# VH-VL binders against Peptidoglycan synthesis regulatory protein ReoY 2 (reoY2), part 32

Target 1, 183 residues: Peptidoglycan synthesis regulatory protein ReoY 2 (reoY2), of Halalkalibacterium halodurans (q9k656)
Amino acid sequence: MGKWVSVAEKRQFLKWFLTQQLKRKDAKRILEYLLQHYHLLEQVMFTEEIRGRERTLVISTLQSDEPGFAFYLYRRKIEDPIRALGELQANPADPIYLILHFHGKAQNHQYLQMLDSESREYIKRFKQFQAYKEETDSLIEAVLIENEKKMLLQQIDEALDLKDERRFKDLVKKLQELDRRSS
Short names: E, the ipSAE of ESMFold2; O, the ipSAE of OpenDDE; V2, 0.75 times the mean of E and O plus 0.25 times the DockQ between their complexes.

## First folded at step 15 (VH-VL; framework fv_pimurutamab)

Design j8 (from i7 with heavy chain S103D; at its last look DockQ between E and O 0.67; V2 from the best seeds 0.00; counts 0 for: pae E 3.1 > 2)
Fold by ESMFold2, look of step 15:
Structure j8 (fold): chain C 183 residues (1-183), chain A 120 residues (1-120), chain B 107 residues (1-107)
Amino acid sequence: as target 1 above (183 residues)
Amino acid sequence: EVQLVESGGGLVQPGGSLRLSCAASGFTVSSNYVHWVRQAPGKGLEWLGIIYRDKSTDYGNEFTSRFTISRDNAKNSLYLQMNSLRAEDTAVYYCATDKYGSDYSEFDYWGQGTMVTVSS
Amino acid sequence: EIVLTQSPATLSLSPGERATLSCRASQSVYSYIHWYQQKPGQAPRLLIKGASNRATGIPARFSGSGSGTDFTLTISSLEPEDFAVYYCQQYSDWPLTFGGGTKVEIK
């Protein structure tokens, strides 16, 4: 299920990833350690799923809403990068599953090609769903704004017909704010 | 006992190409990491690149477009293909060990080197 | 790329004297420094690994210290065979880089 990725490809991508600001500064050391110890890097597999019976590292950039660091091991969660590093050093032949959270992940074709097939399909499906949701939400908001504008214009006409200057001024203020909101 | 023997050096004209060989004994090149390093006459050492166990490679920035490292497992040997050679490529070229299970990039065994001279 | 600056470029000393060689990195390399000795016409010889650990067969008069950006190689009492060029090398990040060398020569 995993996608095979060469050591050179992993190194190149992780060097790029490390140009980003991480939520946990000490998690930077783990990635640097992997880059310095290519026998461990050979065991790294990129994924989007936590593997409960495998070692899984989760590392996030500052822009992500995900936790900055987590290490999942034997159905346990370790939040201390120092303890996680010790586990990597002690078991160098075991797979290291790596989940990276960063801005623009769904559009990063290099990263997507490194993922296993199910992780790639999950991100593709999520991207399509979010695009459709955003389009639908924008259309609904535009209709709601237009309807409110029509109602305000009708109320302004009524206030003019009744010569209600106070109401007219209040309604014009509301219309001006609606126009600013839609600009 | 680990031994490395470079060969294939010599005189080449600017713009020319040359393939260097590194024959290994006492260890298996496909199970370890091997690097190429050069030294211009009277100057210091310069790392050229590494070949990993999976045959992927990394290079120093200057060498990425002109040099290629490869491996022949049956001959227990590595190669450095050098293209578009320039006068500043004149150097002794070494291969050096980086054995699995040791501290990394620990070059405890070097070949004797092969001289490449780039001159008109 | 990490630049290693070795000083002095040349160290002129007599046998029996103490030699202290400096290697400064342009950014932290933790303790990921090796030291090599090289004589003319020969390949480099690994001397100190991981900043402070003598390689197999290296005499006790050689020692290394330092971490981060500042590293030293010390030869406690120079012997005739110790007059050579010494290089530091970092293995913290690609590309691997070497210092420019310190030539230890007889006074």
Scores: ipSAE 0.419, ipTM 0.744, lowest interface PAE 3.1, mean pLDDT 87
Fold by OpenDDE, look of step 15:
Formats: sequence, structure tokens, C-alpha cells
Structure j8 (fold): chain C 183 residues (1-183), chain A 120 residues (1-120), chain B 107 residues (1-107)
Amino acid sequence: as target 1 above (183 residues)
Amino acid sequence: EVQLVESGGGLVQPGGSLRLSCAASGFTVSSNYVHWVRQAPGKGLEWLGIIYRDKSTDYGNEFTSRFTISRDNAKNSLYLQMNSLRAEDTAVYYCATDKYGSDYSEFDYWGQGTMVTVSS
Amino acid sequence: EIVLTQSPATLSLSPGERATLSCRASQSVYSYIHWYQQKPGQAPRLLIKGASNRATGIPARFSGSGSGTDFTLTISSLEPEDFAVYYCQQYSDWPLTFGGGTKVEIK
């Protein structure tokens, strides 16, 4: 079960969302329609999961890696916003689940407050995963830089041993550049 | 028969507060969307706000900080709490609702209105 | 907010004449316009719903047309009881807004 969210809160959030650039421009009409018809807005629940027993709208901003629009009518996927809108108009009393993808979603306090408990937990886990991934990536990068540095130092030593001034200068330059990038 | 009856209007000083009431009959206020609209003397109509079935509210931008709409289901009534009243708030205040409980904001039913005068 | 501009502000006509009232929106409101009639000392009365649909009990001489930004209320032949102020109202976006009104008066 989703957290109860007032119509006013939903409206305020969706108005903000509409100020974002949507990946599918024609999906804007659906959101506008929901805002225009508050009886439908009453039926809107924010979620992060697609369930086969629920009508679910998925709308994404341009900055999202997710598809711009999808409407899951139970087990049927509809990719046409006009058709989706028609279905909503034909069945105004049925619940509407809404998944929104936008930059900073996981850090958006207003959005998180509108999600059900399960969806919030999902976002929380996702954030943890992202944090771990970022840490891992950073560690890998650090290791790679360190290895490259070691190789350059070995090459520098070799250049010195061979009295190759030109190569020495070039390698030192590379090392200095690497140090700058890693700082 | 659907009826709306506003009350609570009167004379109030600037900076004062007033609470208007809208008593509904012939329908259940919790099952419908009810609006407040005002009209200054000799002027046009101005939408103030709405109370939804879930008791949440929306207001005109200029009224959000001073006016509050609420509902008492047991009394089948609505209220408009007005604070920090100004001379320009002088008007007849109406409550209005749709016939079918739709969200088309078709004001089929109006009260007779209650006059509020803000003057020193 | 969406601004509704009604014109003319005052329309002076005689009984039996045709009245044409205009309502222009600052942006598209699709067909989400209502028209109201208000007589002195009374609350407004709903006339036209959704730009072109007569409300219950409204005489056939009243008609509405238009879409997008331009809307018209027409009274084909004015009756004595039709002299009043008429308002348009949009419900396309929040906040709800009314036009400034057109007063239809006896010439």
C-alpha cells in the first residue's frame, strides 16, 4: 500500500515535473490532463515498480537513461501516449501508478515523500548500490593511475640508464600530466 | 434539493480575522468538490480556492497565506478562515459546487452569498 | 494564471436583437470554458458548459462556441430577462479564473 498523498501535493510536484524537458514531448499531454482533472489525480500513486495488476505510467525527462514513455495496462505495454490517455479517460475511477524518471530522483525529498514504503526502500537500496559502485570505480581508477605511474617511473629509470635525454624529458612530462590529473 | 447557505459575514477592521461558513444540504460535502468564490461590489467574480474530497486544498496564489478552507463532515459544512483582512477583501463570498461531483468545476449550485466588509 | 478577457465590457441592445459576447484566453484552454449569467442581487447561474453545451434548463437561444483561445456566447434573440452580466470561466489550469464580465443592457 502506498503512502497517502494529498491531491494538492501531487499537483504541486507534477507542476514542477512539467517544467522539466520530457524525452517524449507528447507525454506532456497526459500529465497536463491529470493536472486538469483532479479526480484522476486522486487516483495517482507514485511508485518505482511495474506490477502486472496495475495500470502504470512511466514518464522520463530528457536527462534520464530510461525510455521516454510507457503505459503498462496490466500486462500490455502501450507506447503511444494518445492511446494511453484514451484509456485513462475511459476508465477514470481506476488507480493510476506513476513512475517518473528524472535527474536527482533519489535525492528529491518531495518525490521520496510521495513514494510508498516499498518504493522508498527500493530507492534506498539503489542509492547504496550506486555509492558502492562509485567507490569501486574510484578505487579501480586509483589503482590504474598508480600502475601507470609505476610504469612511467620504470621507463624513466631506463631512459636515465640509457642516457636518452629526449625520452627522459617526454616521460617526465607524461608523469607530471598524470600527477595533475590525479590530484 | 441541493442547497448551499453561506453565513458569518459582517463588518471587520483591517488586520482582523473572520470565519465564514457554508452549510450544505441535499448532498454530502465529503463526496464532492466545493469552491469559494468572491465578488467585490460592482466587480467580477474571483476564485478563492477548492477543497477536495480528501480534504486537501488549493488556493489562488494571492490567498494561500491568508485564507484557509476546511470542512466538517459531521456538520456537512465548509469554512473559510480569513486572516489579515484588507479593505480589498470587501466582497460577497460564495460557496459553489458541481451537480454530479465532477471535476469540471461546473458551478451548478451557488449559495446566496455572505457580505464581508473590511473597514476601519 | 490564465487571463480571460471579455469584450465588449458593455453591450447595449434591444429585445429581439442578437447578442454576441467574446471571451479570449491568454493561452489555450482547449474547450475548458464555462459561461455564467448573473443578475443583480443574485448568485451566478451556469449557462454553458465546456464551451458549447447548454446547462440544464437553459433556453435554446443561448449557445456557445469556440476552442483554444477564442470563445463566443451568443444569444440569438434577446428576451427581457436576458439583460444581465455574463462571465466566462476557465478550468484548464489552476488557479481557476473568470473573465471580467460583459454587461448586456437595454438600449
Scores: ipSAE 0.701, ipTM 0.840, lowest interface PAE 0.8, mean pLDDT 92
ESMFold2 (binder alone), look of step 15: mean pLDDT 91; pTM 0.936

## First folded at step 16 (VH-VL; framework fv_pimurutamab)

Design b1 (from j3 with heavy chain V34M; at its last look DockQ between E and O 0.71; V2 from the best seeds 0.73)
Fold by OpenDDE, look of step 16:
Parts: sequence; structure tokens; C-alpha cells
Structure b1 (fold): chain C 183 residues (1-183), chain A 120 residues (1-120), chain B 107 residues (1-107)
Amino acid sequence: as target 1 above (183 residues)
Amino acid sequence: EVQLVESGGGLVQPGGSLRLSCAASGFTVSSNYMHWVRQAPGKGLEWLGIIYRDKSTDYGNEFTSRFTISRDNAKNSLYLQMNSLRAEDTAVYYCATEKYGDSYSEFDYWGQGTMVTVSS
Amino acid sequence: EIVLTQSPATLSLSPGERATLSCRASQSVSSYIHWYQQKPGQAPRLLIKDASNRATGIPARFSGSGSGTDFTLTISSLEPEDFAVYYCQQYSDWPLTFGGGTKVEIK
């Protein structure tokens, strides 16, 4: 279950969120509608997970790697914002779970305060994972560069042994290029 | 029958404070969205703010720091606390509510209003 | 905030005449606009909902039309009790705002 957040807080946050560029422009209408009709806004709970049997909206900004829009209705995925809005209008008393993807989400204090404990933990884990991934990727890249250098050096030695001047020159150029890229 | 009755208006000096009351009958204030709207003499209507069913509030931008909307469920009453009053705050103050707990920002019911005069 | 401009400020007509009141929004408000009637010495009364829907108890002579930025309240044939001030109000964006009002007065 989502954390209780006041309508005023929800409005404030969503108003800010709407200043962001959305991947799906037509999804904006849903959020605007929620802000206009605060009896629906009362039903909105912020979350980070799609759970079964929960009516869940997913809306992403352009800066997110996530799909622009999805609406999960009893495990059915709806990708049409108009249809989703229609469902919300038809069932205004039902809970609305809202997942928002935007840059800096993990650092957005207001957003984090609106999330339930599980969702907050999810964000925390995600952040950690991203950090580890970046570190790992950097390490891998470094290793690959090192290996490539070693290979080039071996090839250079071979070219020298074979007195292949042309190959030598080419390999040296490659090595120099690699050094420039890695610096 | 739905009825709203404002009270608490009167004469106050600039810089003073005043608390208006709105007594509701025929419905429960905690179940409805309640609004304050004011009207300066000979002027138009101005929305001041709303209190939601969860008791959170939103205001017009110019009122956030000086005005506070609250309610007392036990008394089935709405309140408007006004601080740092100014001459331009002179107006009839209305409380209003929406029907059915739906939110279409339509003011279905109004009180008779209470006059607030801020004068030195 | 969304600014609603009502025109004319004053409309002088005789009973039986048609009244046409305009409300223009500074930006599109779709159909999220209401009309209120305020008689002298009284609180406002909801007249039209969502641009074109008469509120409960409102006579058929009152009608609303428009979308986007331009809205019209029409009184097909003015009755003596219709002489009042009319306000439009939007809820498309926060904060809620009213127009400046149009006073319909007897000629």
C-alpha cells in the first residue's frame, strides 16, 4: 500500500512534474485531469513497482530510459492514454498508483517523501545498482583497453621481428590512437 | 437542506487579525471540499483557497502566507484565519462547497457572506 | 494564473431582450469553466457548469457555449429577476480564477 500523502503535496509535485517534457505528450492530459479533479488526486499513490491488481499509471519524461506511458489495469497493459483516462473517469473511487520516471528521481526529496517505504527502498537499491554498474562498466572498459594495448604491443614486436616496416607503422598509429582515446 | 452561515466579520485595523467561521448544516464539512471566496465592495469574486477532505489546503498565491483555512469536524465548521490584514482585504467573505464530494471546482452552495472591513 | 476577461463590463437591456455575455480566457481552459449569477445583496449562484450545462433549477433561457478560450453566456429573453452580475470561473489551472463580471442592468 502506498504512503499517505496530502492532496496539496500531490498537487505541488505533479505541477512541477508537468513542467518536464514527457515522452508521451498525450499522457500530460491524464496528469492535468488529476490536478483538475482532486477527488481523483486523492486516490493517487506514488510507487515504484507494478503490483498485481493495482491500477497503475506509468509516465516518463524524455530524459528517462523508460517507456513514455503505460497503464496497468488488472495486469492488462494499456498504452493509450485516452483509454486510461477513460478508465480513471469511470472509476474515480479506485486507487491510482502512479509511477513517474524522470531524471534525478532518486535525488528528488519531494518525490522520495511521497513514496512508501518499499518504494523508497527500491529507489535506494536502484541507485546502488546504477552506481555499481557504472563502476563495473568503467572497469571493463579499462581492462579492454589494456588488453588491446597488450595485443598491439605484441603485434608491434612481431612486425619488428619480421622487418615489416609498413605493418609496424600502422600498428604504432593504432596504439597512439588508443592512447588518445583512453586519456 | 444545505446551509452555510459565515460569521466573525467586522472592523479591524491594518495589521490586525481576524478569524472567520462558517457553520455548515445539511452536510458534513469533512466530506466535502470547502472553499473561501471574497468580494471587495463593488468588485468581482476572488478565490482564496480550499480545504480538502484530508484537511490539507491550497491557496491563491497571494494568500498563502497570511490566510489559513481550517475546519473543526466536531463543530461542522470551516474557518478562515486572516493575519496581517490590509485595507485591500476589505470584502465580503463567502464560504462555499461543492456537491457530492466530487471535485469539479464548482461552488454549488454559498453562505450569505460576512463583511470584513480593514480600516485605520 | 489564467485571466478571464468578461465583456462587456455592463450590459443595459430591457426585459424580453436577448443578452449575450462573453468570457475570454488568457489560455485554453477547454470546457472547464462555470458561470455564476449574483443578484444584488446576495451570494453568487451557480448557473452554468462546464461551459454549457445548466445547474439544477436554472431556467432554460440560460445557456452557455464555447470552448478553449472563448465562452458565451446567453439569456434568450431577459426576465426582471435576471438583472444581476454574471461571473465566469475556470478550473483548468490552479489557482481558480473568476472573470471580472458583467453587470446586466435594466435599460
Scores: ipSAE 0.852, ipTM 0.923, lowest interface PAE 0.6, mean pLDDT 93
Fold by ESMFold2, look of step 16:
Structure b1 (fold): chain C 183 residues (1-183), chain A 120 residues (1-120), chain B 107 residues (1-107)
Amino acid sequence: as target 1 above (183 residues)
Amino acid sequence: EVQLVESGGGLVQPGGSLRLSCAASGFTVSSNYMHWVRQAPGKGLEWLGIIYRDKSTDYGNEFTSRFTISRDNAKNSLYLQMNSLRAEDTAVYYCATEKYGDSYSEFDYWGQGTMVTVSS
Amino acid sequence: EIVLTQSPATLSLSPGERATLSCRASQSVSSYIHWYQQKPGQAPRLLIKDASNRATGIPARFSGSGSGTDFTLTISSLEPEDFAVYYCQQYSDWPLTFGGGTKVEIK
């Protein structure tokens, strides 16, 4: 049950990923090494979770707000890609957990299918939460606009009762602007 | 003791199809990285593709649409299916393996080759 | 696709002479070059790994050098069995490619 991620699929995706500029340019060497030594690529698991007891590699493109490079090993953090590459070369049979940060990750179906189930579920829930937040913000804005319209209409009525022509024209202009924003 | 034996070559007409076999002994095909390489008469070597241990494949650019690499673990054999054959596909076809566990794309063991001739 | 250009195409020498074979890559391949020997009617045989490392059982008269784009295979003193075709191969980028070969023949 489920989809197995083949070496060919990992290679194809990483080749695409490398068309983008990395925040840490020297981290490119690690990914190129994996592509050239596919016995290591077999050990790669795409994830969104740092694995404290296992090797986790974090690599980010220029367009991401995330740190450009980090390597976690036995809860140590290594920020030197050359040291990280040495550890991969020294321990070729151990799993390599890989977190990639790049623009459009949540909409990249190829990447999402390669993630472990927990990471895939996290991204799915994140998408749902953002859609809900945007919908809620729109509803709140509509209520605020409607309340301001009611207040303006009452003020217009008052200006008519007091025969204040200048105030009336100013209030109608404000109401027209509010209507434009709500359409 | 490691041995690779290709078979299935012969004369075919342009547009035809042919399946080559590579029988392995002295090692298990499923535990190794297996390749196909060809050599036109009097010409150099040309890499066709690889099958990884997980059975996924990668190919040289011009071969991805016409050639398919597969294997049968029970028969300890590697296959190359060739379709829509052309005169320029005339060559000796070799299977090769990276016998060791590390992958450096070095072809440590080769078969003797099987000849494919595409001629009308 | 990385193109490997071997020169000369043919090298005519006598036994005992030194042979120097060139392989030039169209872009940097670091040291990711292998060398093979092929005798008539035989499959290729791995000679040199990663530009400079002799494969198991290869005589010391074979040596390789180079990095980046320019690589050399040297046979210090030709023996009768060394008259063959030699190929370089890169694994720096996909697809794997071979050079066109250098034929070392008896003068």
Scores: ipSAE 0.614, ipTM 0.837, lowest interface PAE 1.8, mean pLDDT 88
ESMFold2 (binder alone), look of step 16: mean pLDDT 91; pTM 0.931

Design b2 (from j3 with light chain L96R; at its last look DockQ between E and O 0.65; V2 from the best seeds 0.00; counts 0 for: pae E 3.0 > 2)
Fold by OpenDDE, look of step 16:
Structure b2 (fold): chain C 183 residues (1-183), chain A 120 residues (1-120), chain B 107 residues (1-107)
Amino acid sequence: as target 1 above (183 residues)
Amino acid sequence: EVQLVESGGGLVQPGGSLRLSCAASGFTVSSNYVHWVRQAPGKGLEWLGIIYRDKSTDYGNEFTSRFTISRDNAKNSLYLQMNSLRAEDTAVYYCATEKYGDSYSEFDYWGQGTMVTVSS
Amino acid sequence: EIVLTQSPATLSLSPGERATLSCRASQSVSSYIHWYQQKPGQAPRLLIKDASNRATGIPARFSGSGSGTDFTLTISSLEPEDFAVYYCQQYSDWPRTFGGGTKVEIK
């Protein structure tokens, strides 16, 4: 089970979250319902993982790359918020795991405090991964540009050797363009 | 039978503090949601705050800094700590609770209220 | 916060007459409105839940209707014991709020 968080804390956070633009507008109703019905809110646990045995809501903001809405009910994926809400209403005593995707999630202290240790670690790892990926991508791009430049230079030399003025001019232009893009 | 009994009201000077009590019977306070509501003389009702089953609380925006709701499970009682009291805080203070199992902010049960008068 | 405006402030009627009380919300509250009755010197009493559901023990002459922003409490035929102040209350948002009340008084 997830970390214990007070109803008040949950309410406060979700209230803030609702100020965000959701990808699925109709998912808003679920969160509003939870805020209105604190007996359900008591059952809400924040997590970052989908576990097959848990009722899990996934709600994302527009700024997230994740799907806007999903409800996992014992390994069944429900994409209709209305249906999901109905299920929650029908089973108010059952735990509700909530995954929220929003920009800056990894830096949101309030959210992180509501997560269990595993979920926090997950976010940490994800952040690290993203950082590494970005670095790697940048490196790759740099290498590619360098290689392309080398190739162009070789081709330029070849054009010169063959006294191909037209090709030379074209290649030089390409090189200049590459330099502009890389700067 | 569910019963709530408020106490602790009285006369207090502006700037003073007062702690109201709400003694519950017929239900366990730790198992339900309890609200505080006040009513100024000749005026309407005003929701002050709620204490959840986990003892966390929410308040009306204007009360968060001055009022504190708490609970003593052993005494099956709730409290409203009021600080920095003002004349406008003069009111009858009620504690109210919902029926067991409900969380619809419907106040099914009320105490008789306790009068708080803030006056110089 | 959601502001609930009740009208009229005072309603003067005779026993046997129909009373119609209005509660308007500053924004939509769906059906998340309760009605309370308060007699002099007493605590409020829950009358109507969720706009239209009578609470336990409430006489049939009391009825509620409405959705969104406009709600009505109706007393089909006023009994002497019905002369009191009535409040609407919303739980659509935090904080919970009450209307200003309508006093039903004897004409």
Scores: ipSAE 0.831, ipTM 0.910, lowest interface PAE 0.6, mean pLDDT 93
Fold by ESMFold2, look of step 16:
Structure b2 (fold): chain C 183 residues (1-183), chain A 120 residues (1-120), chain B 107 residues (1-107)
Amino acid sequence: as target 1 above (183 residues)
Amino acid sequence: EVQLVESGGGLVQPGGSLRLSCAASGFTVSSNYVHWVRQAPGKGLEWLGIIYRDKSTDYGNEFTSRFTISRDNAKNSLYLQMNSLRAEDTAVYYCATEKYGDSYSEFDYWGQGTMVTVSS
Amino acid sequence: EIVLTQSPATLSLSPGERATLSCRASQSVSSYIHWYQQKPGQAPRLLIKDASNRATGIPARFSGSGSGTDFTLTISSLEPEDFAVYYCQQYSDWPRTFGGGTKVEIK
């Protein structure tokens, strides 16, 4: 059967989103108005792309690095939520594109399922790239640590052969620090 | 003339099920927001749920698991399926609709109600 | 869930008197309050929407006021047909809720 995001699903998600603190407190009024006026909520479409020819709201939580609020219409950027709300009320049949920035977005399956396919693929590819980068960095460090351990063990053996008590104690201390890093 | 007519009420035993109907005339149910509201004898009004134009639904907390609102656009009718009925569900059941598409949850039009009695 | 508390539960008055009915919300509902009238054996009818706006066909003797948590329905001069039960309803949050009602009865 066909897939769409129901009004009930949008309401549930936005209600949850509003449990978080917004960077722009007055942007809360827009989301609350949408939740109370489901004829407008019907027009909401979740996306990750600013649509300069269409109405696009950008709303961010405190935990996001993104700007707190912006409204884009016909290449204009409106930073006053009250003016943006007036535009939504004046044109109730037009699409309302909504970009939400919040912590854990890439892992929020409910949100990802509500996005268009292009936005969903963008987030998926970014998540894959970040995971590969982290795995590669970990493997490189593990090799470097093992090589340093091997060198320290050789130096410890040399210090024992030469009966250099001070050097032996210093090298064992260094080895213990490396063992903590690798465990 | 906008009219709503509820039907399907009656006597049912605890644990039973019942489907109520709401037949609409003078407006199109698929273009409007329709609610179910009940009133126990001698008590106040209690909101049960809404069906949106896209057929998705929202309910009061205690009704989510037992009650289901649905719509048949061809018959211009709505239904309330009630399962696992209890004595406390004894009430007159109304359907109500909003006149305006600006979704203020104002109940402009009501049916006459249908009585459901849950008793052994 | 937002609780609406109506007072008094019963208001006993004579025709021609002024009726004042109170509705208190457990949290701010701004102006998102509607009022309904219900006569015995009848469905409710919408009286006042958004705290102060009379619905179609409602006489001018009915007026509403308030914002936030405290709301009032006033009937300036009671007529015989005004003896009924009155309910407030909020749409500020989900689920939608009604008050317990105020019965206006003849003294």
Scores: ipSAE 0.410, ipTM 0.746, lowest interface PAE 3.0, mean pLDDT 87
ESMFold2 (binder alone), look of step 16: mean pLDDT 89; pTM 0.905

Design b3 (from j3 with heavy chain S105H; at its last look DockQ between E and O 0.01; V2 from the best seeds 0.00; counts 0 for: pae O 5.7 > 2, placed apart)
Fold by ESMFold2, look of step 16:
Formats: C-alpha cells, sequence, structure tokens
Structure b3 (fold): chain C 183 residues (1-183), chain A 120 residues (1-120), chain B 107 residues (1-107)
C-alpha cells in the first residue's frame, strides 16, 4: 500500500511548499532543517492522519483554515516548533509523519502521489463531494431563479388586474434584471 | 580507511561524452550521500549534484539535462555520465561524500580528482 | 542561487601572522556555512562546520564566526602548512555553492 517516496521527491516538494507563507513563521525552521539533514528527511512520511503513537507534525500555510503548527507525540500536543525540533533531533531513526495544509492540496497531483493510500482516498472522496456540491448548488440556483421569475410574472399579472401602474413598472424592471442574470 | 578514487578522465572533443567512475573503499556507498564537484583550472569549486542513499538524484540547474549520477552498490562505485561536453566543462572532477547520521552537507572525504579536458 | 563573495582574493602574509578571511552571502544562510582548505594539486580539506565548529583533527588556530550573511575564518598564527586557498560553502539553499576563494600566500 502506498507509493514509496524518494528523498529527492520529498526535498523538491518541501522546497516548493516553503515558497508559500506559513501561518507560523517559526515553523519554517523545522522544514528547513529537514531539507538540510537528509537522514531525517528519509524518515518523513506524508499523511493526513494524526498518529497517536507516532510523531506527527502539522504545518499550514497562511491560506489554510487549519492550525499553523502542532506536533503530536505519544498523545501529547506540542505547539512550540523549537521544542518539536529538539525531539526530532533526539530520535532521528523514528518515522516523522507530516501533515501539510496548503491551498490547492486536493488538486496537487505530486502531493497526492506522496500520501499513504488511506490519506489519498480521503482526499479523493472530499474532492468528489465538493464537485457534487458545486454541481448541485448550480442546479439549485437555476431552480431558485426560475421560481423567482414565475413569482414576478404572477405579481405583474396582479398589478395589471389592479391597474397599479407604479408597481407594474417596478416589477417589469426586476424581471428584466433577472433575465439578464439567468443561464 | 575511507578512500575515494576517481577515474575515466581524459581528452574529449566538444559534443562528446565521458563516463567518470568513483571507486569507494573503507565504507559502503549505499550508506552515504555522494556528491560530484568540479574545479576548472585556476578557478573555484562548483557543485554538480548528489546521489542519495535511496539512489535518487538532484543536480545543479545547468547540469540536469547533460549529466547523470548513478551508483552500483555491488561494485561499491559511483558514476558521472557527462554528455554534450563543452570547453567550459574542462575541469578536475571530484567525488566527495557525506557520512550518514552526521551529515550536514560537509564533504568529509574527497577523491584526488580526475582531469577532463574538452578541446578540439 | 546564493552567491558567496570571499575577500580578499589574495592575502600575502608571513608565518606567525594572523589571517582574517571574509565570506559574504547574497542572502541569509543562517549558520549553514562550511570552510575548506585546498593546497595546489590536492583535494579540498574540511576545516570548519556550521560557521564555527572545527572539523576533527583541525588545530585550534583555526576558528570561524558569523551568522546570516557575514562570516569570518581566522587563523591566529600562520604555520608554513597554512599557505593555501580557502573556500566557504553554503548549504542553506539549492544548489550548494562555494565562494571564489581566498589565497593565503607567503610574503
Amino acid sequence: as target 1 above (183 residues)
Amino acid sequence: EVQLVESGGGLVQPGGSLRLSCAASGFTVSSNYVHWVRQAPGKGLEWLGIIYRDKSTDYGNEFTSRFTISRDNAKNSLYLQMNSLRAEDTAVYYCATEKYGDSYHEFDYWGQGTMVTVSS
Amino acid sequence: EIVLTQSPATLSLSPGERATLSCRASQSVSSYIHWYQQKPGQAPRLLIKDASNRATGIPARFSGSGSGTDFTLTISSLEPEDFAVYYCQQYSDWPLTFGGGTKVEIK
């Protein structure tokens, strides 16, 4: 399960990731340290799952809704990147699970190929749900526009029956605006 | 004792190719990060690329299309394949290694180099 | 690409004198600088790691300092064997780069 990821691939991707602004600026030091210390980078595993019995780093770009930095170890949460770096240095042979949050993650094929199988499937399901939601929202909008048009036509008929010229002109203007916006 | 010995240098015409070898002794190449570095006569040092322990490679931007680093673990040896050689590639070529576990991109061990001359 | 500028290009001194060699980076490299010594016809020799840490077997007369963009190699009292070319190297960013060198020559 899962594609094995070379050190060169990890380095290339993390170098790209660091071109973006991080929510926690001091978390940059951890990624820079990994890039300069290949024996640690060898232990990096990209994932979307916090591992309660393993080391997990969470690092987020400025555009993400996620926390900027967190380090999980033995069900402890460390929010100081300097202390997290110390633990990585003290245990260089242990896996380093890395969760990255950044804009366009679900569309980034290089990143998706580096994830473990379960994390890849999670992102694929979320991407499919978002596409379905967008398609459904577009259909709902079209129905709402058509219903509003029917309501305006009924109100125009009522204004004509009551000989209410002011209301009639206002409603016709609204209908014209709605027609310009519909698909 | 850790040793690195380069070979395969010589005179080649522009546009030609050469394959340099780096034979290692006193350590296993699969446990180390190995680099190629060159130095034109009377000039400074220029980093060419690295082969990681997993055999993946990275290069300086100018070399990605023309140079290829590879490794044969059974022969405990590294190779630099150079294609489309130009006069500016005339240099002494070194292999140099970083040691696993203590690697901070310092070049702890160097070969004595092999001379490549590109001229018509 | 990070450019390392070494100065002076040549330093003419006598044995027993102090040598001060400069390396300036085009952008911050933190402390990710190494120093090498190279004698004619020989491969470079690692002297200083991470700006200030002497490599194994390097005499105490060699010291390094600096961080960010400005780095210094100091040889407190030159020995005859110290007349060579000295290079700085950074590993802060891709690709790895070397300075142009400072030649320390006998006066």
Scores: ipSAE 0.175, ipTM 0.640, lowest interface PAE 5.4, mean pLDDT 85
Fold by OpenDDE, look of step 16:
Structure b3 (fold): chain C 183 residues (1-183), chain A 120 residues (1-120), chain B 107 residues (1-107)
Amino acid sequence: as target 1 above (183 residues)
Amino acid sequence: EVQLVESGGGLVQPGGSLRLSCAASGFTVSSNYVHWVRQAPGKGLEWLGIIYRDKSTDYGNEFTSRFTISRDNAKNSLYLQMNSLRAEDTAVYYCATEKYGDSYHEFDYWGQGTMVTVSS
Amino acid sequence: EIVLTQSPATLSLSPGERATLSCRASQSVSSYIHWYQQKPGQAPRLLIKDASNRATGIPARFSGSGSGTDFTLTISSLEPEDFAVYYCQQYSDWPLTFGGGTKVEIK
């Protein structure tokens, strides 16, 4: 299921990734080790999904909302990078699945190109979902603001009808403030 | 509505210990990054530490040995254990959280803070 | 740690005037910086995310700009409620750090 990616491409990307600040600092050792041992790097496949049958590394940058490090080994979760590294060293011929989390991941073309087709689709769907969510939130906010404006306008009309100058001025100020927030 | 409520502040002697609590509502603490930030009287903001979704923690360099952040998922609360308190630890202590699903280590929600005074 | 230097320490202005606040980082933080507003006796409030994005509910008169090491918070026209202390904060590296703050006070 994994997409074949050259060692050179993997190396290049991981070098870049290592220039980023990692949430779990000691996870850096794993990536450095991979870069220094091509026989392991060759076994690395980039993915976005954790599967119970696959040993999977999850490493995140500081600018990610994901956990800094996890290693999934046959449905077991290891949170110690040192232990994880030991396992990798003990079994160098086994596949390594790597999930990387970083800011702008969904827009990083280089990363997306290294993912398998299923993972790419996952990212695309996630991106779309986020976009829709943002749009929905914006629409909701707009509706709320509009309703508030309508209420204020009604109150303003009432104040005018009652010749309540003080209330009128206060309501106008509120309306102006609302307009500033909505712009 | 997301709310954070700090408690446990008070007067403590130098060298003493204090445990602050942050009760969360409107969100699950285990699903969000939660931070502690303090502010000495008339001074700026200082980040103390964070507890991640996996309960791992990071601290400011000067706090790693004296401060410990923990959480109780059942109580939907987090805690700041402070040991070996010093006069310079006198401050308002805030807990703050990031918005769920959009967490880039900004503090979207704050508690009202709890005052800790370290004095003999 | 990354040191954020805010300037000026105090900014005295009148309502309606433009306020320009600076935040300088000791090293590049890309756009990983946020701005907060704090009024007396209150907790800080998030204003700007990632250098230039207004947080929810923040008036349009607030804007942020900058990248790398130099960042600016601008209040196009000060309202009475805008007189407060403003802090920048970075998340480019551990530990998270705040600037020293800029107090915007009424002239």
Scores: ipSAE 0.019, ipTM 0.592, lowest interface PAE 5.7, mean pLDDT 89
ESMFold2 (binder alone), look of step 16: mean pLDDT 91; pTM 0.933

